Miniprotein binders against Primase homolog protein. Designs and how they scored, part 18

Target 1, 337 residues: Primase homolog protein, of Arabidopsis thaliana (Mouse-ear cress) (f4i6e6)
Amino acid sequence: MSENVPDHQSTNGFSSSDFFVPEEEAGKKVVLSKLVTLMRKLSEQGIDAQNCPPGVRSCLICPKCEVGDSGEKSLTLYIYPDGSSAKWTCRRKCGLKGVLQVDGKLVSKDPIGKVERKITVESIKLEPLCDEIQDFFAARAISGKTLERNRVMQKRIDDEIVIAFTYWQRGELVSCKYRSLTKKFVQERNTRKILYGLDDIEETSEIIIVEGEPDKLAMEEAGFFNCVSVPDGAPETVSSKEIPSESKDTAFKYIWNCNDYLKKASRIVIATDGDGPGQALAEELARRLGKERCWLVKWPKKSEDEHFKDANEVLMSKGPHLLKEAILNAEPYPLKS
Short names: E, the ipSAE of ESMFold2; O, the ipSAE of OpenDDE; V2, 0.75 times the mean of E and O plus 0.25 times the DockQ between their complexes.

## First folded at step 12 (miniprotein)

Design a28 (from a24 with K12L A22V; at its last look DockQ between E and O 0.36; V2 from the best seeds 0.59)
Fold by ESMFold2, look of step 12:
Structure a28 (fold): chain B 337 residues (1-337), chain A 96 residues (1-96)
Amino acid sequence: as target 1 above (337 residues)
Amino acid sequence: SPELKQEIDELLKKVRKLLKEVYRLWDKARELGDPELWQEAWRLMKKILKLKQEVKELEQLAENGDTEELKEAIEELEQKVEELKSEAEELEEKLS
């Protein structure tokens, strides 16, 4: 989307002229709040309305039309002045149109979500890590060198600083997942779902798959760099015993998207979390990837009745040597029939 | 008081500087591939991170007024910084 439009900085897009008068400020705050919410929802759907004043039709690059560098602005966007809704229509080949209510759902005949956004570090406003985030990771036994190698960054969302796990493919930023310190996760909308650390497995016959980005980082502290993590959470249980077709396998789209990397591996070590959902994830991965080339990590005991949950927990409690041993002791994945 | 707040700020700077030194030592332990030195550096780092939190908590208490107990706590934390500096110097010799 557009990142640098300096001449369009103006207060005329919002009712800010009288914001110091209490009654006028209150009325303008209600409309402004609705407009901010509407702009956020539009952005989540791939429509960058940053410089689109309400009450007039704005022409934008259509998020669905793959028109290259022509700069064609085929999408017409109208934002109602009261901030209640917006509507759009593409006049070219895709025929995209829709309506979005500030308090409602998207209504369109051809959903915008079919278009993958192209993003950059600058366009999504990522920052280098501050000291407090580096300390956060150090407390989890993750070094600054590991953070740098994986280009872990940060971002301000609202008034909160979040960790930014950057997803790259062949040197290009593809997606980003944000994690708050309270374990809330947000993914950049309309970006391709791929494995975290994908470039680390491009030319390798052995792959380690972990559940979360911190676990991929923990694996590096134990000397394992050919490691990726999944972009989504684990399922609660194994679904049906039948693998869905690619078009229906939305929860595991990242497996299909990364097939060119994954099919080259002769050995895949599955090191997902040791809880029920992590075990379900391991089964879902193994049956899609081929159990005959999969090995399963069993995390060591934490106590008589409890096992470590994940790689990062092992690292924090027992150091890199025990984590390395857990990976080296992976057992062949149980075969069915 | 402003005097105690400034003393706490200087203490926090000392802790920050020590922490960065230990981060460097921890990186060296990783480069050597020595799990025992890695663990030793990380344990020292955790002590310093805990000290940093204690200094920050003391900073909040200083907003509510100055006491002899607060001054004594500051001195205790300054002594702990010096002890941890010594541990870092010993670790650096092991890594050299």
Scores: ipSAE 0.572, ipTM 0.847, lowest interface PAE 1.5, mean pLDDT 82
Fold by OpenDDE base, look of step 12:
Structure a28 (fold): chain B 337 residues (1-337), chain A 96 residues (1-96)
Amino acid sequence: as target 1 above (337 residues)
Amino acid sequence: SPELKQEIDELLKKVRKLLKEVYRLWDKARELGDPELWQEAWRLMKKILKLKQEVKELEQLAENGDTEELKEAIEELEQKVEELKSEAEELEEKLS
């Protein structure tokens, strides 16, 4: 009598653990990304929101009221909890009011004119020039005396040392332009755009305008202290349009910001690069400054078929005397385009 | 070799000292406003800046280079330093 032992089939129930990837974490990352973008865009409006929690009304100093009285937190800021938008209103007489969308246009009825950030040498961590940067300028025939007078400094950015061209107005640091050894330029953000060397032309009736900061320094090696350079490089082409009104002339805002200096000049020597962009810049400058006051430098021949490009190339190749001669031989700017 | 690295460091000190002197002479030539003296000082300035770069390139070669080739290159650059010192002395006499 064979006892049938019943085979207990153990049903191993595979519990399908549904990997609920929490939709909440993806949502939180999106909100955080929006908030970071919103904070950056608020900062571009002169609104420091770093310590402003979403969903709460924060009181801040009003960027439009700062022009006068005691540091009263008159600006009410509200950041939406989803990071989609922010709204602000000043409770003072300035009435400053705006709405910023993270993905949208600034719906400000009052354009907060981008509040120009105040900077100091210390606040932007500028350093005296190291020997390597002095050698870099010496290789361009620019002396340490010229570097010192023009307050050329350096900044450490990560592991790199960059040249710092400091922009001054009435002895205050207004802006800074950084140049890497790889010729990358970066301007200090949210600073006032002015001419480089602006204080050198405050009392001068004759001014020289060059394209680059190195060309301004080269002009000083030639004995010209009345030289300025443009903060933004040359435009690719001359605009076929009429000169915009001041409020619309964003590309040349530095001219308007320097108008009190430039209006005093009886003679303006334009010594931009000899290339197509430099010629386009010369025309755009002359149109704004008045062509009747303008003179144009023609760079001397380098070879039969080539001209020197800029003031610094003339200095390096032929010396300060030939650079001086080229500036003295400037021709009246052509009145007809 | 630790010895060759020390020789390169000493050579770089000699070059840096000479560069300071040539820089002084070039600044003096600029202040005098003589085009010929400026061009002479500027030629010397370009030579010493190039020499300083050649010495810095030896610092990189010293990590992986042939020891004998590196000694010969140090000796050649030491000779160039003495030649440029003599050119600097002649320029100083003209600037005096």
Scores: ipSAE 0.751, ipTM 0.903, lowest interface PAE 0.6, mean pLDDT 86
ESMFold2 (binder alone), look of step 12: mean pLDDT 85; pTM 0.841

Design a29 (from a24 with K20R K46R K56R; at its last look DockQ between E and O 0.15; V2 from the best seeds 0.00; counts 0 for: placed apart)
Fold by OpenDDE base, look of step 12:
Structure a29 (fold): chain B 337 residues (1-337), chain A 96 residues (1-96)
Amino acid sequence: as target 1 above (337 residues)
Amino acid sequence: SPELKQEIDELKKKVRKLLREAYRLWDKARELGDPELWQEAWRLMRKILKLKQEVRELEQLAENGDTEELKEAIEELEQKVEELKSEAEELEEKLS
């Protein structure tokens, strides 16, 4: 009697549990991505929202009201729970009010930060230099090669052709300054303020700072490629006040925007105009850059009683050799005012 | 006159050729780094830029000017073109 032991075939039923990722988790990830984007865009507006939970009214220091010592959290920020938008309002007299949408529409009557507009040569309708503008620079002892290397262009504005000084940073067009033949200057609106020729100083330990774009071009004719010019020209007078914080130093915002380049310099030659405004600019630059790194150019005499005004006047009158000599003969910047 | 307009157009071609030559010589003088040659090239450049302006003024005169005054002005500018060519040739010899 052979006992047939029944083979218990254990059917391991692999239950394929389809991991339905709930639609709720996909929704949460989309909201989180919107919130991260919103936080970045609030930061670009000078609103630190890192500790501001969505759906709650947070009180922050007002970036427009920080003119006063009171540390008062007068800005009310509200981030919508869906991450679609944020709204802020200052309770103080500054009246700062804005709405930011995640899609990039800033509905603010008072934008805290002017969003820097991206521009291209095509978007601002720049064109190559005509012979008339080349002749204008030639009459200033500035060659076509120097104009081309510095990407000096022109723009038609109505029936007028204006000179376009193009401002580059890491090969991107950041700003443009227009000069009429009548010496009227206009900066391209809502663009980043930087030094003219900024890319020329990215790898240099020694830099030259001049006042005007023509002086930067004149320095190149003298064989100096490590030269930059200031976008806003000279102040009328030296400020008797301490150096403002970065957020308050609006007149010198171009220095702060270029700090990563300027901090690498071991030597800074200041070659601003020889006039009162140029001397005021030299002091305001030297106090921001560190006077111990600064050298001051004294323009050579053109007569017994007169000095040359700027680098371009030296070039036109005496040539590139005397301009080069004037830069090489720069003196240490006076530490005591 | 159509003839005087053609003479002005030929003069403009001569001046444009001379200006291109002056740019070449000035670039060469800059590359050599001689102060005296740079000043000579720069002086020549300024003279030719002035001549180019005088030819532009002549075109405006041709719209409203006397025909004999316009001929004399063309002849003076043609003579000045030949003088500035000779100065350019002398500078080219010094830059060689």
Scores: ipSAE 0.690, ipTM 0.881, lowest interface PAE 0.7, mean pLDDT 86
Fold by ESMFold2, look of step 12:
Structure a29 (fold): chain B 337 residues (1-337), chain A 96 residues (1-96)
Amino acid sequence: as target 1 above (337 residues)
Amino acid sequence: SPELKQEIDELKKKVRKLLREAYRLWDKARELGDPELWQEAWRLMRKILKLKQEVRELEQLAENGDTEELKEAIEELEQKVEELKSEAEELEEKLS
């Protein structure tokens, strides 16, 4: 049973009742301060405890388990009433658990967090594309042959059909990113982060890096098959002057995971989106990959005062010839930002 | 009404057939590598996809819509089907 009573000092046979009032109120302030600190540290671990009262078990969606399959609140969180620590346990097979002390380091036992999930087309119930999804891509100038070559599939989640962008390494399915027709995205959880289309750059000295899967598909319509896209979005801005170590470079883990493929490239054409986040992504990629081997695509004008945002938009508006021209005219990446 | 629902179902079949033809023509234009034919096939495809969406919207309206408005909408969409069918035939001649 949880207790709501904060820390307090015992009273002796003293005559004045107000003698201990400042001490009890100071104890409540210390506990409240600890709870605030604990909430902040839990948030840093991806656990949103804003509406989780201390002293009772709260059920939350586990940040590590599969998203979209059940919506089950499988993570139990317990915040000790004195504000000293919090603990959590996932009751599913992922085995996530941990203890966080307000004045100490995170202690976590996670037997599945060290091992990436092994998935197959069958195990995650992917289906061949229906007409609706093919029509969606045709409206974006992406042909059925390109979809088939990239093994773009679908998945039925509840009453919705979502696009499944399948991530492969040496013929094995490694991960999958789902996209609803209304631009909602979710990745298969606990799978390795790699580049989309990775098998297309194996043993190739020139590669093209785009931001999204539709842009990778658009490049194929222009005749460029040695192209990959990043699995995550673009950062808002360049994070810092110093590149984090591999263990701390979580946002760009896919670069480290794909180093064996990327290190062989003598020429890397960066063709990310033309907006601010896309430019930040280009800088983050180029400084990790080596700017001396990078080229940058600048998208052509869409109108007198606007430029095309990405490869797919160019393809849709001007066809494969203009897209091809934009790629061939890539300029050396600036050595100074 | 059941009569209008049947007409909408026939429209859907006509649009599906026309769309399959548009896919075939677009594939042919892509293999020829002619930018102008690619653009013409692509433009036709987008018109047919827009027509497909209009038929879906008509189907939704048929659940609670006014019968005379529905008849007028069906007739307009039938005319669009015939116009796009003619465009597809012209494009096929260019591709052959």
Scores: ipSAE 0.660, ipTM 0.886, lowest interface PAE 1.2, mean pLDDT 82
ESMFold2 (binder alone), look of step 12: mean pLDDT 86; pTM 0.852

## First folded at step 13 (miniprotein)

Design a30 (at its last look DockQ between E and O 0.47; V2 from the best seeds 0.58)
Fold by OpenDDE base, look of step 13:
Structure a30 (fold): chain B 337 residues (1-337), chain A 99 residues (1-99)
Amino acid sequence: as target 1 above (337 residues)
Amino acid sequence: SPELKQEIDELKKKVRKLLKEAYRLWDKARELAWGEDPELWQEAWRLMKKILKLKQEVKELEQLAENGDTEELKEAIEELEQKVEELKSEAEELEEKLS
């Protein structure tokens, strides 16, 4: 009785599972790359498409329509889902129309160069300050001499007088920011975004950066002429993302536009508001300017439990000496976040 | 009344003159405050705040004058006129310290 032991031929079938990286992921990367390039080229055409999803008709403010304060989104933009092209049309009488191909020549009959509008005091109808606005600043410990040197003006908009913070570069009016008595801010449209007081820092090795135009004026009351303020105020929070490239850093475009001035600085004192947004602004400034050059102002105590919020509050409460002391006592900016 | 309106207009002229003086004194005190004297700046700033308040109180009287208690308006004008003379004396004392 010969027991036939069955030879278990263990067929080691090496299933070569070819990791087919799905062609779909390669396709998605190509589309994403096209979309990024298309968004850049749209931005060069003055069309901010960052929040415009592909395959959807987005309504934007027309860059050619001098749409007044109505905020009318008259430009229709369509980005193709494949990122190959975009098309835009204005529904208003300006007739702005264009087609952009990602890989092709711009077939725009109208070059929407965001030609930064050249403005003058006369062209935007700025007026000398009335006594009511002078008194408004005097109530904040800001003198007529400081207002005059900084070319603080007014504008009549309908029946309202608004404060006009004039932004200069090399003696030319570049932009203007309007402040209502209700604390609403409006920037002059299609103008270059720069720091307020930019000409004061052209030849300075030390720069002070504050949040508001009133704080820049308060620094001058303390004897600091090397102070600038940011045009757009503070962000709500620090971005968890890496610093965008210049072309993508739209929120901080004013830093890039002032880079030639800011490069000359060996020391940068950040004197933003003491609140969460001001701290977020300080970090976003410091990470762009180089933390190793930055110093941070800590506002003095107002009470046991409270600190002063800004430079203007320190000035109003304690005078120019304590504001000067707070700036001189600035600490090196923390390198570790 | 037309008389009370004239008294308010005269009070406004007195306050405008006093405010112009306070601006001048404060400008001097600011130049000194870039040096080492914080006390003169604080005094000029206190004076400026008092005069700005007085200017607002006079503006409120103009609004009250449209709504018409004549005796309350006279008393309020007299109080603000006294306040103008007090603030003139404070301005003169500050000018002596800034000289």
Scores: ipSAE 0.669, ipTM 0.867, lowest interface PAE 0.8, mean pLDDT 86
Fold by ESMFold2, look of step 13:
Structure a30 (fold): chain B 337 residues (1-337), chain A 99 residues (1-99)
Amino acid sequence: as target 1 above (337 residues)
Amino acid sequence: SPELKQEIDELKKKVRKLLKEAYRLWDKARELAWGEDPELWQEAWRLMKKILKLKQEVKELEQLAENGDTEELKEAIEELEQKVEELKSEAEELEEKLS
């Protein structure tokens, strides 16, 4: 059945005169066209099928598993000989599995199109902190030891040095968020969205969630290491819709990505910013995490009619003792939405 | 002038050394007081802020020296050197409190 393995080529198959193409040859051209289309679509999914004959299982390097992990070709690819579809399965623990149909339908339980980019300190060119950035943090009451413990780094972009907040999971760098000294923010593209400081809550039953990375660092100055911050900004308002399913909850994907850490917590202290967006963030977090295990921090008064906005502002104005007291006096999260 | 440039460079070195000492003292205050005794932590951090302000003033002086009046520059250098000595004394007093 040579139709199932069309990989052989011929160098002498031209003819100068032919009025009709047999139906059998037309069928081969349709299948060949489908196979070419399928290989192109596989390439768009990160699977290089150039040397993968149809009808047999081929072993490839898995695009989700990091290249160079022993160099193992852990992805099994099968291209159907009729050109209708291809399927793949990774035999490693990443669990990648999918089917691609030639007519453009991707049927996968774990979509390849959002393959998380793997990064290292070296691959994204991170540098140790210079004195200017250390001094910038010192002016905000964040010590050098806190910066070192959190592996805060820097990166040169154009002619500017920016702060690099490094995101780690089980000792591996998974993402990075950059902040210029003029408060512009950029994140590394196509990286896993997780909580900042995630490894600090792996073994704790009580956790603190703050809005920004500087607030996570400020918590350490008050003696709280069991703290994480969210990687994205706060929403303007609380969504009026039901909580989306995990696969559709893109704005809060980091909550789902960190579920193994968050599910163990018996007490979650929410200490987001005291402004409207920060309160909206607190509500969105609490309804996803379970309000019954959440406590809410109310920042102390700054003046007669104004409250401190966040943990770093409290630290800078009132010192670590009053920041600590604000956290310890968190109140149960209101059950009324 | 070359003489003023050398004086500014020496002032920068003194400020860097003082700042390094301030970081060390603040780390010690953090270790001893982690929220139990905020006065020593606050004192160490205020010293750090004063030295960071001095560092910025020296940087601005260096920029002024590129195109500035040398007589006013000499007065500014003397003022900043006096601030260095005052902060150095403050650091020494703080270290005794942290001992």
Scores: ipSAE 0.567, ipTM 0.837, lowest interface PAE 1.5, mean pLDDT 82
ESMFold2 (binder alone), look of step 13: mean pLDDT 76; pTM 0.740

Design a31 (at its last look DockQ between E and O 0.37; V2 from the best seeds 0.59)
Fold by OpenDDE base, look of step 13:
Structure a31 (fold): chain B 337 residues (1-337), chain A 99 residues (1-99)
Amino acid sequence: as target 1 above (337 residues)
Amino acid sequence: SPELKQEIDELKKKVRKLLKEAYRLWDKARELSLGDDPELWQEAWRLMKKILKLKQEVKELEQLAENGDTEELKEAIEELEQKVEELKSEAEELEEKLS
């Protein structure tokens, strides 16, 4: 009696593979996007957070306390893990404190006003001019004496020698603008924007404002020591808007930073470039300085159909006498636009 | 050639001396031009531009000397040496006018 026990076929239960829903990847991408935006906004506040992990208290150099080589990481930064916000506090007497929301307004009681970094000739590694840079200015009718008086220097950057226009205020180096031989300009980062040649106008009742640093140097070749140039060049067009408040006038912050010098002037000669941008700069300067104090230089004719563009072009073509005449023949700035 | 390199180095010394003289004359002419004589500045400035050009031509000759023909280099050195003597005479004439 062989009882055939029937083989029970074990039904292979298909284990339901947990479909990991792609919602977690979407959530991570949103957090990453918030963190990138938050890092950018922190950088705009002068807080370098690139190496600051979310959810951790990082110690950084305080942008407001950075008055020298102490290297002290007195700023505590905390970035929230969700990237929604960051908060910082300085442990030093500066009391710097802020909160930044990614989607919100900066709720900083102390806006970290971009802390103007102090610089020296040595700290930015400026060198005396080589013969090649002296010849470059000589080819523009600018003498070694004018270069020396204006403390025009050079800097080596990645085996290139660049011209260094040094910006001084009360005998202290405040900023520097670098010019390559290819006319690329770079300003020294996190420095105060002022007029070039600002100390030359500290005690003057009459000032000349030109567009470029070379034009300021050209004016000195014509015997004018009371000349300054603008750090940022000309705007493409005149703003149709009213003059912004000081806090909003970022493009002309150099005018506000020099206001104590510019207030003393009874007469302001505007000698910007003869082109559309230079004319736009002239109007934007005149509106801020008071049109009633302003005079406008008209550059002399180069040909029947062309005028000289700037002070340096006049100097190179016609010499210091004609440049002097053009400045002396400045007309009252038009009160009606 | 080591000899051609020495000739170029001597030419560079002549041009540096001439350029120093041109700067002196141009500074003197500028001081006078801020007064009543614009023509002396124009003459000094013309001389200065010619000497700056000559300095650039000598710099280009140094680059050519690394890869150039020896005969072409000799001819170019002789031409630039003649130009140095011409510009010395122009500088002497300008010094007489500035005196």
Scores: ipSAE 0.685, ipTM 0.872, lowest interface PAE 0.8, mean pLDDT 86
Fold by ESMFold2, look of step 13:
Structure a31 (fold): chain B 337 residues (1-337), chain A 99 residues (1-99)
Amino acid sequence: as target 1 above (337 residues)
Amino acid sequence: SPELKQEIDELKKKVRKLLKEAYRLWDKARELSLGDDPELWQEAWRLMKKILKLKQEVKELEQLAENGDTEELKEAIEELEQKVEELKSEAEELEEKLS
């Protein structure tokens, strides 16, 4: 039914002259999918949009005002008919106002209910890996044993199956980061930011820090289980000469959250990506962790004028032994003025 | 077209079975490489990549077969089945090396 057929009749046609064009129906399915996604995201923000039609302003109980209040429906919600966004405003003095984009971040003057969520594999509907995702990892030289050990799972989001990198602390699921096969990332909202693989460094004096979850998995293929990856992306540049206080260090909150694990380490091997942002990440980590206990991995040459970008690329191209050698040959982290 | 679709489905099953064997052999080579010779890891990895490439070729053939039943499709199926047998032989040789 994806093809045009001159005599194809519409789904709800009342005459034989009605023709249904698959491209128009596909466009309606895209909008419907966006609306479903938007409703889910609104619910995660504490806004129950079950009876809120698109294109019409709906009145709801304000989640901020409902604490101790009369239950007045002071929140107005508008869902754009194309499913691209929703906006809300409370008409009371609490001033709650926000916009939610289906393809972007929450934009709010007073964030609603950004509390640390408790999640489980069941509550966020994670599934065991299917063959397609296992094959995806095999193509990256990541074995099924490594996937199993790290409890890598999957989830269906918006009719897409995505990889689920599960974040654990002392045996409890804390957060989850999703990756599509096309490198689009989504993090479970309102969960504590910790290092990926945190339990693997609790009882070790040497720690390896990589940038991405696939690199943590690649390190295991080389025999290094004392490895963690950062939950956030790398900064573009080093931001300042002064390390922010804990309350202001939002981009590196995971370092503060994991300090009890990190402070025990005598030696920290920084093996972030070899590009500019990865080098900036290495500097930001080393400054916070103490450069005197940090070593820096320099990825080997891929060709005469190129170096490998990350641990997984080395693994895929040169195997676990050359990746192991790169880690063992890490040099003391350089001092910069 | 239905008969060619059945042949493609049987080919997909053969490739999946071969891939499962490759996963097992690769796991064994990984264990040996961590305490032994890296050449076995590389050999097992090369086999895995070849089978994954074959899997992708079968997927592409399946998509082309949706548009019709052609003699070109019959020849492509036979070529891919020959590749399955060649890789199966390679897997058997690797298994002997890992024993």
Scores: ipSAE 0.638, ipTM 0.874, lowest interface PAE 1.3, mean pLDDT 81
ESMFold2 (binder alone), look of step 13: mean pLDDT 81; pTM 0.791

